# Ledger of designs, part 12: VH-VL binders against q9hk44

Target 1, 202 residues: q9hk44
Amino acid sequence: MNSRIMFIGGVPGVGKTSISGYIARNTDIDIVLSSDYLREFLRPFAPQESHLETSVYDAWKFYGDMSDDNIIRGYLDQARPIMGGINRVIARALANGEDLIIESLYFVPDMMDEMVLKNAFLAYVYIDDPDLHRSRLEDRINYTHRNSPGSRLAAHLKEYRTIMDYSMDMARGRGIGLYSTDDYALARQRLLDDFRKFVDRR

## First folded at step 4 (VH-VL; framework fv_utomilumab)

Design b16
Fold by ESMFold2-Fast, scan of step 4:
Structure b16 (fold): chain C 202 residues (1-202), chain A 122 residues (1-122), chain B 108 residues (1-108)
Amino acid sequence: as target 1 above (202 residues)
Amino acid sequence: EVQLVQSGAEVKKPGESLRISCKGSGYSFTSYWISWVRQMPGKGLEWMGKIDPSDSYTNYSPSFQGQVTISADKSISTAYLQWSSLKASDTAMYYCARHEGYSYSYEDFDYWGQGTLVTVSS
Amino acid sequence: SYELTQPPSVSVSPGQTASITCSGDKLGDKYAHWYQQKPGQSPVLVIYQDSKRPSGIPERFSGSNSGNTATLTISGTQAMDEADYYCQAWDSSTAHVVFGGGTKLTVL
């Protein structure tokens, strides 16, 4: 049987973790991987120039003053080893006939192997309304992350939205679907329906 | 019934402007991308670029970037291909074709327009 | 720049199997799609995603894609199959749709 692979991208606060859990439950996919934990696993072994010991929202500091370009440079430095790892994980799942969902802050189509682009359902989730995005970041402890201060992440909304806008632009050029989570229930249903169509069409 | 209907043949002189159209019917127009494909007389197919009619986002082949403008009016389910200044080398059949917009793997063109012949001569 | 190479022509006798190849670097890692174009007509999708047939396309059309080569196979080839055939893939390095140069299939 063909592996069912979903690789969903999005910045903190857009609901990608909750959506991934919903898809997993409704498709009977047992493995859901978060790039948060892949990043932690890679930290001791990653190249120094990736700056994985630094929060992604501070990585621009290695390039000077805050700017969209420097935010993206810092993001891409961190993305490179993580995306390399994700390519390998997906290749393994495909080779072994395993189903897999990956949800990731790091979502760079230019860093995806051709086998990933060919065989995985790729989707990018975003929030159009910045006030809603801020609110969801502030309220994260109620929805996804107990014992984690959402207000710290909300302070870095600018950096996350710069990464989001960059990721959306890259996804658009590659025919990767963009899903607004301003209406969370609608977004998760669309993603489930489109993932099922993708699997059926293959 | 899904259909893409293109505007009629055009005969133009070098330096003239032109806009040709591709009207979709029988489906949700904003749910599919529209690509434009050129075929020079006796030659093969060349992809020019594409548009998402839902927000008018465009993506061009580098060979055609700056040479043409792709646009769409979703209120009338119509996509356009436009030249500001035609050249003799623009003489070709131009096709529009639709494809899925929600997955990288869905870049197959399942429906095509009938083509618009553009002839540019002095 | 990424290129797809097709033979310019293939000839086959009626009732025989025609094979049209499309070669590109690691093409098997990409999806290959195939179009039929008859004189004076628009292209028609005959195979998508390497091996799938659209509704209305005869069962004698099939496809495969592995390594560097995608193949369109027409079993029991008929006179009505005379046409130009184009392969197509997506080039991730340039973000382009890429077409092969086309193959003229002659039956008899």
Scores: ipSAE 0.539, ipTM 0.809, lowest interface PAE 2.2, mean pLDDT 89

Design b17
Fold by ESMFold2-Fast, scan of step 4:
Structure b17 (fold): chain C 202 residues (1-202), chain A 122 residues (1-122), chain B 108 residues (1-108)
Amino acid sequence: as target 1 above (202 residues)
Amino acid sequence: EVQLVQSGAEVKKPGESLRISCKGSGYSFTSYWISWVRQMPGKGLEWMGKIDPSDSYTNYSPSFQGQVTISADKSISTAYLQWSSLKASDTAMYYCARHEGYSYGYEDFDYWGQGTLVTVSS
Amino acid sequence: SYELTQPPSVSVSPGQTASITCSGDKLGDKYAHWYQQKPGQSPVLVIYEDSKRPSGIPERFSGSNSGNTATLTISGTQAMDEADYYCQAWDSSTAHVVFGGGTKLTVL
């Protein structure tokens, strides 16, 4: 298996879509998948307890009052079927010798198959400065969701940053690289360089 | 030239505190994790934990959680391993080693310190 | 907890091929790394990511990892290769590095 697989995690507003496009262009990888579309495809078939009909920033409401624990619980319920799907997509790409970039809000190392952990370049993208995060989230030019204004998502910055902090802690504990996009150009270059190094070492 | 240089041998009594050090040179210290590895006399290697010097994030082996503290001072490119109260069972050689943190499962230790012998006896 | 099992000792004559095994549940789905340690010295990385050699490590060292077993192979074994050898992997369930118990390689 000589597939080049990159799996990038990050919450809305961190630039994971733009970075994925940059890496695809500079590595000649033709397939870029967003978990947003995987989520919508899976939604009609997912178990009711996954609550995929509810926005991730509202999923804590099934568990009581707003708290970091309830935000993460709602996130993990949604993550479970989506991560299961991502595991299978990556396994198929590896079996076919295909290159693939996946960008995903749902990024849970404990839900990744060992084959994914071994063969995919895993990276988590974040913004350290919350004011910069809010600002970038409001800038629709940097995101592909034309009819979903950034101001709607900016209203849920607290929920997204709770998911981000949790995801960073999980990634860090398992040796997955963290990339700050506070300096977007530097982060983009570091990710490309590290992905190339990963491919060369493999 | 990449080097990890550790502090000298220590002889201590049970109950005493101790901090040993590992100084990196010849590379960007904050670009690599530092792990601590214990080797008891005549025994094998045991991973204790690691630190990312860029933000001082630590990860400990379950066997060493609460037994030791790992820290780092990036301004002087030095990582530390500390005991609040030593036991005779802490007698061992302690190694520091670096690895890149850019991908899962890539904790290959390419450079090691020379080791610090800690002897704890009454 | 995840365990890596190595034979305590392996003996070969000079010029023979030495084979040191490291066994763990589905170890082939993880990366195995190998270290050489001579008496009174720090460990030295001899194989990383299952089969790759660091710069400066002789070509007679090779590695493989499949199923439950990783293997370090030393072809044309020399007296200078006499040492303890340790395998290493990452335990994803507890997020920590695991070493095998070590194998003493004796030449002669």
Scores: ipSAE 0.391, ipTM 0.767, lowest interface PAE 3.6, mean pLDDT 89

Design b18
Fold by ESMFold2-Fast, scan of step 4:
Order: sequence, then structure tokens, then C-alpha cells
Structure b18 (fold): chain C 202 residues (1-202), chain A 122 residues (1-122), chain B 108 residues (1-108)
Amino acid sequence: as target 1 above (202 residues)
Amino acid sequence: EVQLVQSGAEVKKPGESLRISCKGSGYSFTSYWISWVRQMPGKGLEWMGKIDPSDSYTNYSPSFQGQVTISADKSISTAYLQWSSLKASDTAMYYCARHEGYSYGYEDFDYWGQGTLVTVSS
Amino acid sequence: SYELTQPPSVSVSPGQTASITCSGDKLGDKYAHWYQQKPGQSPVLVIYQDSERPSGIPERFSGSNSGNTATLTISGTQAMDEADYYCQAWDSSTAHVVFGGGTKLTVL
């Protein structure tokens, strides 16, 4: 009777979109939402201070230099309305007995309701090797996004890895599993296995 | 088959250092977190902190942060709890316990060590 | 800091139902786990994730968790159930495990 809900976090290049598709196919979950589209939907209505009109890798510019602190401040500004929306979407799915997968760059468990944390499977995917991460960003169009140029995203590897490190630290502190996609096939299988165990445990 | 075996009882004086151990067997040691739990004589259970043996990431209770060090050596499937300088108030039974770490709230300790009694007196 | 409150003691006659409560702010939004500890022994997990029973734990043990209170229920209580019982939850805001103070169950 319980909803099967997965919320997968990760920065560009780690394979979160491809992994969420794999999980959906192997669990017969029909709804997969991307924070990319949730962000676009929210843009016309978001508060100006969220800076959703600016790419996440440029949001530090509202605070000064490209320090780790300013990168995270910009990320959190954008994350707040998006996480609020994700929290509500998951709560609705739980109330209605619906299955759902959400994959998101924005992953801030501290901005989510405890009931959501209790009843959804949260997972964070990452790439440990920065050279592999850069390579996967450069080859991004061959994995999931046909017209999104990977070289542009690779130029912002520093910003993305700062967000990744911050997100991983928060995830571990909140009892959320971390999955290295350095071995993509292994990570994908471990995530599927752990999600199935989560569903069976409930 | 799954076992957590702890080191033997210790009698120490205030100011002395100490390290006690918890050895896992019968399971994949790096697939589970190890938590340390204190129980003072006649008192309840207090969670001290935990470690992920796969990368030695630690998380401490605020009341134990800076008072103890938790570490692990995955090559011998052993976790450790260390004091640099013991106090009489550290007199207690110390338990290690394992739990899964792949989801929120999965700190249900399915297997516990037998406990290590630490007595600190002048 | 998040706290879980249990009654210090509960007494029940053999064969009767024992009820041990664990109270915390919005505890029903968290998972509650329960441990049994007999004198001189390590704790034993008797209920996990509010209501799930580990393999080998008698069916007379059950649990619930709603609102501010989690409850461990022991039906047809036996002398062997006499022990200290501890509830546990994870506090996401402080990122640590919290135990209740424990309840001594006496079967007389």
C-alpha cells in the first residue's frame, strides 16, 4: 500500500538522469520528474532573491568572488523554492499512493519535511574522480541531453564539485546513501538493489 | 554467524589514554556503520557517535564531540573508540552496534557487541 | 536538543498486556525503534521502524507510532519479558541518534 518514491540528487555529469530512467524501467514507475523542468516552471513565479533566472554556476556572482561559500549561498538561494516544490510533490504522491522518481541538481534534505524524509528513498550520486567527471561532462550529449553542450558545463566543473561536496556532507549527516558513479554500471545496480530493499523493508 | 566482538574490561586512572575495539565478523564490514553507545552504571543508553568503515567518515553526538575519537581499520574489520585523557565520569559499559546506512532512519541496531566495561578511578 | 520520554517503570500481571510509551515532539514523523535489555546482557532489537518485528522476536511484541507517541505493546506478557525497554529515534535536525530514558517492565 505504500508509495514507492525515490529522490535522486546529483550535479551535472554524474549520470543521475540516466540512472533515474534505469530505475523507472526496472521498477515499472511511470513518473520521472526532473528538477530542470520544475525550475523552468517556477521561474515566472519565484522571488527575485532566488535568482532562478541565473545559471546555478553563476549564482555566486550575486555575493562577490567565486569562493566555496558564495557558490553554496547562490545554490541555496535557488534550492529553496525548488526544494519547497519537491517536498510538496512528494507529500502529494504519498497521500495519493502514487509512485514517483525525482532527479535533481538541488538536493537539500534540511529543506524537506520529516515525513517526506521518513517515507521517500533519498540517494545522492557523485563522481569521485574529477578527471572522469570532466570527461563525462564533455561527453554529456552522448548520454542523456542531445542539444546541451557538455563543454560549457565542463567549464564550470569547480562550481559543480563545490555543490557536490556540500551535498554529500549534508547527505551523510542525514543518513542518506551516497553512490559513486565512477563505475556507472555498479552504481546503477546498487541503487536499484537498495531501492528495492527500502520498498521491501517498509 | 554475524558477530561483533569487543575487547576486554579495562581499569584505568584519570588522565590515562585508552582505546577499545569492536571486531565484526560474518558480514561485509564496510557495508554497515558502527555506532558506539555508552551506558553508565544503573543508567540508560547514550549514543556517542558512528563511523562508516568504508571511508572512515564519522558523526558524533554533540555531547561527545571532542571527548572521544572513533576510528576503524577495514583491513581487519575493527572499529575503535579512543580517549586521550580519561575522567572518572567515563566509567561505564561501552557497546558497539551495527546498522545499515542507505536510508534515513535506518539506525536500528540489529547486532550488538557484548560490551566493554571501563572503570576509571583514582 | 531532541528528547524521548518514557515512564521509568511499568508493572503488569502475567498474561496481561503491557504498554510502554515513548513521547517526543512529532515522533510519528520519525522512525521509532525498540530494544529489550535484560540484566548483564546487551540490548536486543525487538521492534524496528515503528512496527516491524525482527526474525526470532515473538509475535506478542508489536509497535505503533503516531503524533507525539510511539508505543511498544507486549500481549500475554510472560515472566521472561521482564527487562528494561528503550525507544530510539533519529533526529534529522541535529543528525544524531536519541534514546529514551528506559522503562523497567516488572511482571508480577
Scores: ipSAE 0.688, ipTM 0.860, lowest interface PAE 1.4, mean pLDDT 91

Design b19
Fold by ESMFold2-Fast, scan of step 4:
Structure b19 (fold): chain C 202 residues (1-202), chain A 122 residues (1-122), chain B 108 residues (1-108)
Amino acid sequence: as target 1 above (202 residues)
Amino acid sequence: EVQLVQSGAEVKKPGESLRISCKGSGYSFTSYWISWVRQMPGKGLEWMGKIDPSDSYTNYSPSFQGQVTISADKSISTAYLQWSSLKASDTAMYYCARHEGYSYGYEDFDYWGQGTLVTVSS
Amino acid sequence: SYELTQPPSVSVSPGQTASITCSGDKLGDKYAHWYQQKPGQSPVLVIYEDSNRPSGIPERFSGSNSGNTATLTISGTQAMDEADYYCQAWDSSTAHVVFGGGTKLTVL
């Protein structure tokens, strides 16, 4: 059997951390990595132009006025070193026959090796309803993050949804599945079922 | 049983419009993408584009972008390929085929329609 | 645009192994799928994801994919295997399905 690798993308508030834990428990995969920790690990070594010391929702400020284009530019600057690291981590897991789940805000398949795209299950989770997304950001501490105030993140819903829309368009164009967490229980079951089908085909 | 059934052969003149169909049965229609593939007489297979029937999202080959329209009606499990103005060079066999679209590279077409022959001549 | 190259024809004697190649830049980093098409019929999937056989496809069909070349191998080739064979890959950079030009297999 080949490695069982899942790389799941999503912006804050969509439930990607919780759904990753659900998949891990139901597949007996022991390692779940967050891009939050990969980002922290890379910060001392990242190029200055990546602006990893700045929150992703503020990174557009390096390009002038707030616009969708500048939000995406800031996001991609930060994504480059992080995606490079994720690519290497998955390649290592594949080479060693290891199982791994990675959940990440940064989800740019164009920055990954084709070999990784071929051999890992990629999925993008999203929330269609912006009001539901806002309420889940406001309640974030009740799910996964005790010292990260949800109301602060909710103030940046516009930036996160711009990143989400960009990521969804890229994912769909590359044959990557999209999973709406508007119905969280249905989304996690669909994702689990699709991941199991992916593993069974290999 | 899974099957894709296409509409019958068409004989048309240049400049005429045409819509051909592909009806899926024996499976959850919205769980699979439908692709359209052209085969000109004596030639190979050419991918034209695809549709996700669950939300009607389409993706076209650059060679066919703007030349055809792909659509679907999930209430009757049917996908469509349409021309607004046919050319003689559109003479070909047109196939529909399905694939699961939940993972990178999963465009393996496990079931194909029987084909619709379209002949365009003056 | 991304291209897949196949030889236009391959000939083999009955009972011998036929090998049909499909070449593309770093094709081994993509999934290769293979189809058999007999005259007047729709294509039939014979190999998916480099090396897997669909239910109902004889075990004498196998596939591999590494570097720049994917290969469809038919061991103990039979007259019924005479057909056109097409390889296929997904070009993620353009989000498009790409077919090879096809190979006519003759069993003589």
Scores: ipSAE 0.585, ipTM 0.833, lowest interface PAE 2.2, mean pLDDT 90

Design b2
Fold by ESMFold2-Fast, scan of step 4:
Formats: C-alpha cells, structure tokens, sequence
Structure b2 (fold): chain C 202 residues (1-202), chain A 122 residues (1-122), chain B 108 residues (1-108)
C-alpha cells in the first residue's frame, strides 16, 4: 500500500489542529479531517447511549458525581461510534491509495482495527504544564478558533486533562509517540520528522 | 557501530536475588526501546517485557508481570533485568534487544545482545 | 492469548526453495518479523515488516504475509541457512510481542 495516513490525537488547547495543518502543508497531503466534524455528521445517526448530543466534558453526568472514572466512561461512550467511523474512513483511504490526516479528541487505539494500526502513523499531542494549557485554552481564539470562546473550554480543563492523561497512558502502553507542545515549534518539527521516517520505512 | 553488550554468566541458588545488565553503545540510547527475551534450554523465544529508557516506562508480558523487574539508567545507557527471588525454572539464556518507537508493528529487533546465561540450581 | 503457529521442522535439499509458515488469526493485518538463530548464537533479524530485508541479509530471503499466514521463503537454500527460524508479531489487544514456536530448517 502507498497511502500515507496520520492519526493524531489531543484534547482542546494542545494545538493538534495547527500541527495537522503544518504536517499537511509540508507533506502535500490534501485531506485533513477533524473528529469535531465527523462527530457532527455522525450525531443524527449515533445510538442514544453514545450521548453525542452532550459535550464530552459533561458526559460524566450520566454516571453520577464527577470522578476520573466517570469522565473516562463518558468519553469512551462518545469515542466508540466515532472510532468506528474513523476505522472505516482509513480503510477506504488505504483501499484507494489516498493520503489522509485525521486529528481527533477521540483517540482510543484499543478501538482501532489491526489493519489501521498496521498502516497508519499514530501520534498523541499533549501539554505537560497545566497552567500553560489553561492559558492556551483562554487565548484559543487568537490562534485557531475564532468563534469558540476559550473561557468556556478553560472552565473544563479538569475533564480535558483527565481525558489527556488516560489517552497518554494508553498511547504509552502501545508504543505510540507522545509529543509535548509546551514548545510548539519543536513538537511540530519532531512530529513531521517522525512521520517522514514512518513513511520511508513502510 | 551499534552494540548491545550484556553482563556475564551467572550461577545462583534458589531464593537469591540477581540483576543482569544490557549496555547500549553507538546510538542514541533513549531513542529506542529495550526488550528482554528468555530462551529456556532447548526451547524457543519468549518475550518478557520492554522499557523506554527515556522515561523508564515499562510493559510486561502477562507471564512475567510480578516475576521480574525491568529498569534502565539512561545516564550510563544500561537496561537491567532483576529477580528478587530466583527459582530453578528461571534457568535460561536471557537476551536484550532494541526496537524503534514508530508505533504498532515496529518491534523488529534489529540488534541483539550476546545473551546472559543464568543457571539456578541448588 | 494470541498464538503464532509454525511447523516444528522443515527439510530441504541444497539449492531448493524452503518455505516456513507462521499462522495466526488475521496475521496479515499485523506486521510479521522473522529471525534466524544458529546454535550458540543470538537471533538475527532476516525479514522485518512482512517482506523487508535488513542490510547484509542475502536476497534469497523473502517474506509475505496475507490472511492468516506469513511465509518466510529462502530460494536456492544453502547449508549455511540451516538454523532455527522464529516469526514474531505484536498483539495489539494485550500490548505485547508474541513469538512463534520456531522451525528447525535442515538442509540435506
């Protein structure tokens, strides 16, 4: 297969959208999909138990009090149909010899097909410093999300960092690369270099 | 040149502790995972677990979880395999091997240590 | 747990093609790697990522992987190829490396 597939995960504020755009420009990959839009497309058709009508940071409310376990339960409910869709999209791209970058809040390698894991470059983007993460969420409109108020998202930093920690632990256990965007320029260059090495070796 | 050099053969009694080593040279030690592989006399290869020396993250085979400890000291480019209490059934050749961190399926072990023979007998 | 099955032995005459199989559920959806081990020596990677040959490995070694079966093929087999051969894959479900039981290749 000649397809170049990147699946990049990260929570709001870590810069996964900007990094995805940078990689696309530097690799001449024309298709960049956001799980935000995949989620909206899937929403009318998703099973009720996925709770896609609810923001991910509120999905724990279906399970009782706020806790790390309930935050992750809500996240995984939403992730299941989205990851199923991502498997299908990547399978199509592979079958057709298409290049593709997908950036996603929903990043659950255990829900991915073996064929996808074999043929796609997986990476997880994070911010180590919680104060920097809060700052980037608050200033988000100045970067990439002009009509999405960062103060609303910053109010849910706890939920996002719980999801981030869970996702990093899973990625780590699977040998998936972790990229700290505390230094944005370094992170995007390192990810580009690693993606190129992956493509050359595949 | 890339090399993985392991510590010498060990002869131990049941109940004794032991730590064997694997020293990497000729490459960026923290850029590769180190796996440990057991080969019992006359038997095949068994993957025990691995470590990322950059942060000492470990992953173990279920058969070896709680039986051994894998660690690394990146300041001296050395990975370790340790037993708190040896059994006669631990008698085997132990290999270390490196692999890249590009993701799933990239656990091809391009360089191996020469092996450390561990004999446990009363 | 995920298992890779190899024949315990394969015999071939010098100059003939040896074929060593490795079977596992949907193995073609995973990468298969192959190692050669001669008595008293460490394993040597001979094929990685299904079909790729490391620098220094003779062109007579090739690999394939589809469906449930990966195959190591040695064309024009030589006496020096006599060894134990092990296949390897990653089990994504349990996040660990799995080896096949090994195949003893005899060249007579």
Amino acid sequence: as target 1 above (202 residues)
Amino acid sequence: EVQLVQSGAEVKKPGESLRISCKGSGYSFTSYWISWVRQMPGKGLEWMGKIDPSDSYTNYSPSFQGQVTISADKSISTAYLQWSSLKASDTAMYYCARHEGYGYGYEDFDYWGQGTLVTVSS
Amino acid sequence: SYELTQPPSVSVSPGQTASITCSGDKLGDKYAHWYQQKPGQSPVLVIYQDSKRPSGIPERFSGSNSGNTATLTISGTQAMDEADYYCQAWDSSTAHVVFGGGTKLTVL
Scores: ipSAE 0.557, ipTM 0.824, lowest interface PAE 2.1, mean pLDDT 90

Design b20
Fold by ESMFold2-Fast, scan of step 4:
Structure b20 (fold): chain C 202 residues (1-202), chain A 122 residues (1-122), chain B 108 residues (1-108)
Amino acid sequence: as target 1 above (202 residues)
Amino acid sequence: EVQLVQSGAEVKKPGESLRISCKGSGYSFTSYWISWVRQMPGKGLEWMGKIDPSDSYTNYSPSFQGQVTISADKSISTAYLQWSSLKASDTAMYYCARHEGYSYGYEDFDYWGQGTLVTVSS
Amino acid sequence: SYELTQPPSVSVSPGQTASITCSGDKLGNKYAHWYQQKPGQSPVLVIYQDSKRPSGIPERFSGSNSGNTATLTISGTQAMDEADYYCQAWDSSTAHVVFGGGTKLTVL
């Protein structure tokens, strides 16, 4: 049997954590990893230039004034060590015949090993409507993160949507599927169906 | 029955504009990407670019970026390939082909159009 | 610029096995697809994702892909298999489809 690996990307508020749990339940995959925990694990060991001690929505400050370019530069600095770790985790799961779901804010196809691109089901989830995104971000605690301050994250919607737009453009250019969660129930069903098709196609 | 039907052969002079078409039927048109592939007389296959008909997102080969325009009208399940000013070097057979876009590496073209021969001569 | 290299021609006798190779840097880390094209006809997908056959393609067609080389194998080659064969891969670094130069299979 081939390993069933899903790597799902998305910014806070798009529902990637809830969707990952739904997929896990409906496919009997026992391991779901969040890049939030991987980031915390890497923090004590990360190189200074990665700026992992700084929130991703503040990382542009190392490059000057707020701009889309500076937001992305800060994001990519943080993404590099985390994506390196994710490549290793997926390689291990593939080598050992293990099933795995990873959900991550950090989703940079150019930093993914070819082996990951070929063997993992890759998906990027997004919200098209910015007002809906803000609303879901403010209500974050009601869905998956009971002690997370959603209002703090909503204040940085601009930074997250800049990262989202960049990530979508990158994923789309590399042949990775994009899934709008504006209709959450439809999106999670489409993702489950496509993941099953991917597994059957392998 | 899945089909991709292309427009008929064209004979043009250098400098003229041209648009050729590829009409899909028998499937959900917006669920598949459409690619355009060039084959010069006696030569191999060259990928030109592709379009997602659901939102008209395009991706071009560097060799064809700026030389052609790919578009689609999802209301009539048709993709287009267009030149603003043809050159003699554009003489070739042009194929459209579809592929699924929900995963990396799924550019396996399972259905192809019959081809449109474009001849550009003075 | 990513490049796929195929031999320009391969000849086999009827009933023998034909092997057509496609070489590219770390091609085994990509999916290889194969097309058959007969004179005056559109290409036909004969192998996708390294080794899988579309419905309607005879079981004598098979594929493999490892290291730097993908191989299309036609066992018990028949006169009707005479055609040009093209390999294809997606180059993730440049985000575009790459075709090999094609191999003319002659069955004599």
Scores: ipSAE 0.663, ipTM 0.855, lowest interface PAE 1.6, mean pLDDT 90

Design b21
Fold by ESMFold2-Fast, scan of step 4:
Structure b21 (fold): chain C 202 residues (1-202), chain A 122 residues (1-122), chain B 108 residues (1-108)
Amino acid sequence: as target 1 above (202 residues)
Amino acid sequence: EVQLVQSGAEVKKPGESLRISCKGSGYSFTSYWISWVRQMPGKGLEWMGKIDPSDSYTNYSPSFQGQVTISADKSISTAYLQWSSLKASDTAMYYCARHEGYSYGYEDFDYWGQGTLVTVSS
Amino acid sequence: SYELTQPPSVSVSPGQTASITCSGDNLGRKYAHWYQQKPGQSPVLVIYQDSKRPSGIPERFSGSNSGNTATLTISGTQAMDEADYYCQAWDSSTAHVVFGGGTKLTVL
């Protein structure tokens, strides 16, 4: 296979969209897909129990009071159909010899085909400093919510960081690289270097 | 030159504690995971677990979870394997080995320590 | 739990081709790595990611991985190749490194 596939995970505010653009420019990959739009496309057809009509930061409400467990349960409900779709998209790109970058809030490697895990570069992007994370979410530009101010996303920092911690633990246990964007320039260069090493190893 | 140098052979009694070491040199220690592998006399290789020295995150095989502790001190480029109470069945050669952690399934151990023989007998 | 199965022993005459197999459910969907271990020595990586050779490993060593079986092939086997060989894979379901039981290659 000649395909160069990257699947980047991260919650709002960590810079995954900007990093994806940087990688695309520096590798000459023409297609960058956002799970935000994949989610919207899938939403009319997704099972009722996936709760895709609800913001991910509110999905714990279907399980009772706010807790880390309930936040993750709500996240995983939404992740199932989206991860299924992402898996199929990557599998097709691999089969067709196409290059592709996908950036996604939803990042559950356990829901992916093992051939996809074997043949795509997976990476998880995070912010270690919660104050920096809050500051990034306060930006005027709303990168994950159409027609919502950045302060609205910042109000849900707890939910996003719970999802982030869960995703990092899963990624780490499964040999997937973690990239801190506390130093944004260092993170994007390290991710680019590791992706190039991955491609060269093929 | 990349090297992983392990501590010397140990002879212990059941119930005693022990810590053995694996020192990395010639590379960026925090850029690689360190795994511990057991080989009982005349037997095959068994993966025990691994550590990322950059933040001391550990991952254990279910067979070894709660039986040993893996730790690292990045300031001296050294990883450790520790028992609180040794058993005769812990008699084995213990190897450390490094691998990159930037991609799924890249646990190919390119460099190994020379091994530490641990003998536990009364 | 995920297991990798290897034959306990394989014998080959000098100059002949040795094949050592490693079997596991859908192993071809995982990366297989191979190690050589001589008596009293640490293991040495001879094949990584199914078919790739580390620098310094002779070209007579090759690997493949398809379906349920990964194979280490040593063409023109030499006396110095006599050793124990171990396959290894990463099991995504348990997030663990798994080794095969090992194969003793005898060159006589």
Scores: ipSAE 0.679, ipTM 0.854, lowest interface PAE 1.5, mean pLDDT 90

